VHH binders against MCM-like protein MJ0961. Designs and how they scored, part 3

Target 1, 362 residues: MCM-like protein MJ0961, of Methanocaldococcus jannaschii (q58371r317to678)
Amino acid sequence: RNEELIETLNELGRKKNIIDILSNYLISQIKGYELVKKAIFLQQIKGAFKFLPDGTPLRRDSHILLITDPGIGKSTMLRRIARLFPQNAYASVTTATGGGLTAIVTREATEIGDGWVVKPGVFVRANEGTACIDELTVDKNVMKYILEAMESQTIHVNKGGINVKLPARCAVLAACNPKRGRFDRNLTVIEQIDIPAPLLSRFDLIFPLMDKPNRKSDEEIAEHILNTHIETATKDYKILGAIDIDGITVDEKLLKYYIIYARSCAYIEENQDLYLGEFDETKLIMPYLTDKAKKMIKKYYLEMRKLGEGDNPIPITARQLEAIIRIAEMHAKARLSDKVEDVDAEVAISIIDDCLKQVAYD

## First folded at step 5 (VHH; framework vhh_enristomig)

Design C1 (from B1 with S31R D52T)
Fold by ESMFold2-Fast, scan of step 5:
Structure C1 (fold): chain B 362 residues (1-362), chain A 122 residues (1-122)
Amino acid sequence: as target 1 above (362 residues)
Amino acid sequence: EVQLLESGGGEVQPGGSLRLSCAASGFTFSRYAISWYRQAPGKQREWVSTITSGGSTNYAESVKGRFTISRDNAKNTLYLQMSSLRAEDTAVYYCATEYYDILTGSEEYDYWGQGTLVTVKP
């Protein structure tokens, strides 16, 4: 029954460290990288659904870039997320075309003659989901299509008597290698990213994943700690491919339902008549940003602005403030709250701070 | 700059055969669908055939079974093998790219060649 499922999801959301546990379960194939997994999990939850006074939708999605040494498992992460929901999609720039990413208008024979046909590309198929773009930097000509899709959130087709606008409001999870295929520890991370500034600025989070001495040992230690927390929650039993969280068996299906439930804000009393996996946008409530959370976010943003006055290569703009707010909203939603509190702001700040220190200030 | 250059046109008798070629440069040929179009004097340009990047082919009903489109990605070349030619096949044949560019999304994005004339004697 739907009611029993909702009760289980609400109970699950009250469990301690639920976001950490679920994010590690989402990408269990890769050891370590707990912060990256959390960011990717939150990306699937999406920020608050908002509109400008003129009716223009605001971006609720955070775009994530993984820039990795070979062998880290970036493609494994991307394919895992691409296969999570039907709305998600995967493409490698190595084999993709501009039209394959956006939309193709081609001529096909019909019973009477020829006709124009529109074939939706990756961004259109990923509408309301996540577009996983692998090998981002391999073809600079393709990057222009990616940038425009991310900026416009729509693909306009006007050819062969066809005049349509296709929605492409999706999160982008992109991955690439450094300029020379592997990180040079003697250079800043930003100097090794072969992406034009306009496109790079669209990513809320940039994670450099370096292969370093003792990385495997560090990952094994981190995994041991996480497994201890998960095993404590599982109470000595498991099903293949599932985990136990204080008596609740969480498998792939329940994980997907939790993400959909958190995304829809169906746990809010005003939305209690929404069905799992379905939503009415008129009933979606913007999580309330508490005064304490606002003050924490503002304080951090102003401190980062001061740091940006130095010799740092990344300019701190209103985009970073918006990114922090989106992630804080995602975290509140992920714990099934209609309020963005100081704990949510703290997590959002920690994620942004870690990224900025690794990219701009290391 | 993208360039397409057609060749192989000429005069043939009804029932004859011709092979048209289109040499492409200035873009990653293997990643795009490429088409043949034709235009007879005083008539509108009509689509003839398309081959996708993966090699799937489509044909106009009027040429199906008589024409074969193919590509050589190593040579950046598109081909149209024409057989059982008819007087109605007399036209200038054009090579064109088949993709949509969202950056310029209000105008035509296809690159066209200069054309090659095929004349089938009545």
Scores: ipSAE 0.000, ipTM 0.167, lowest interface PAE 16.4, mean pLDDT 78

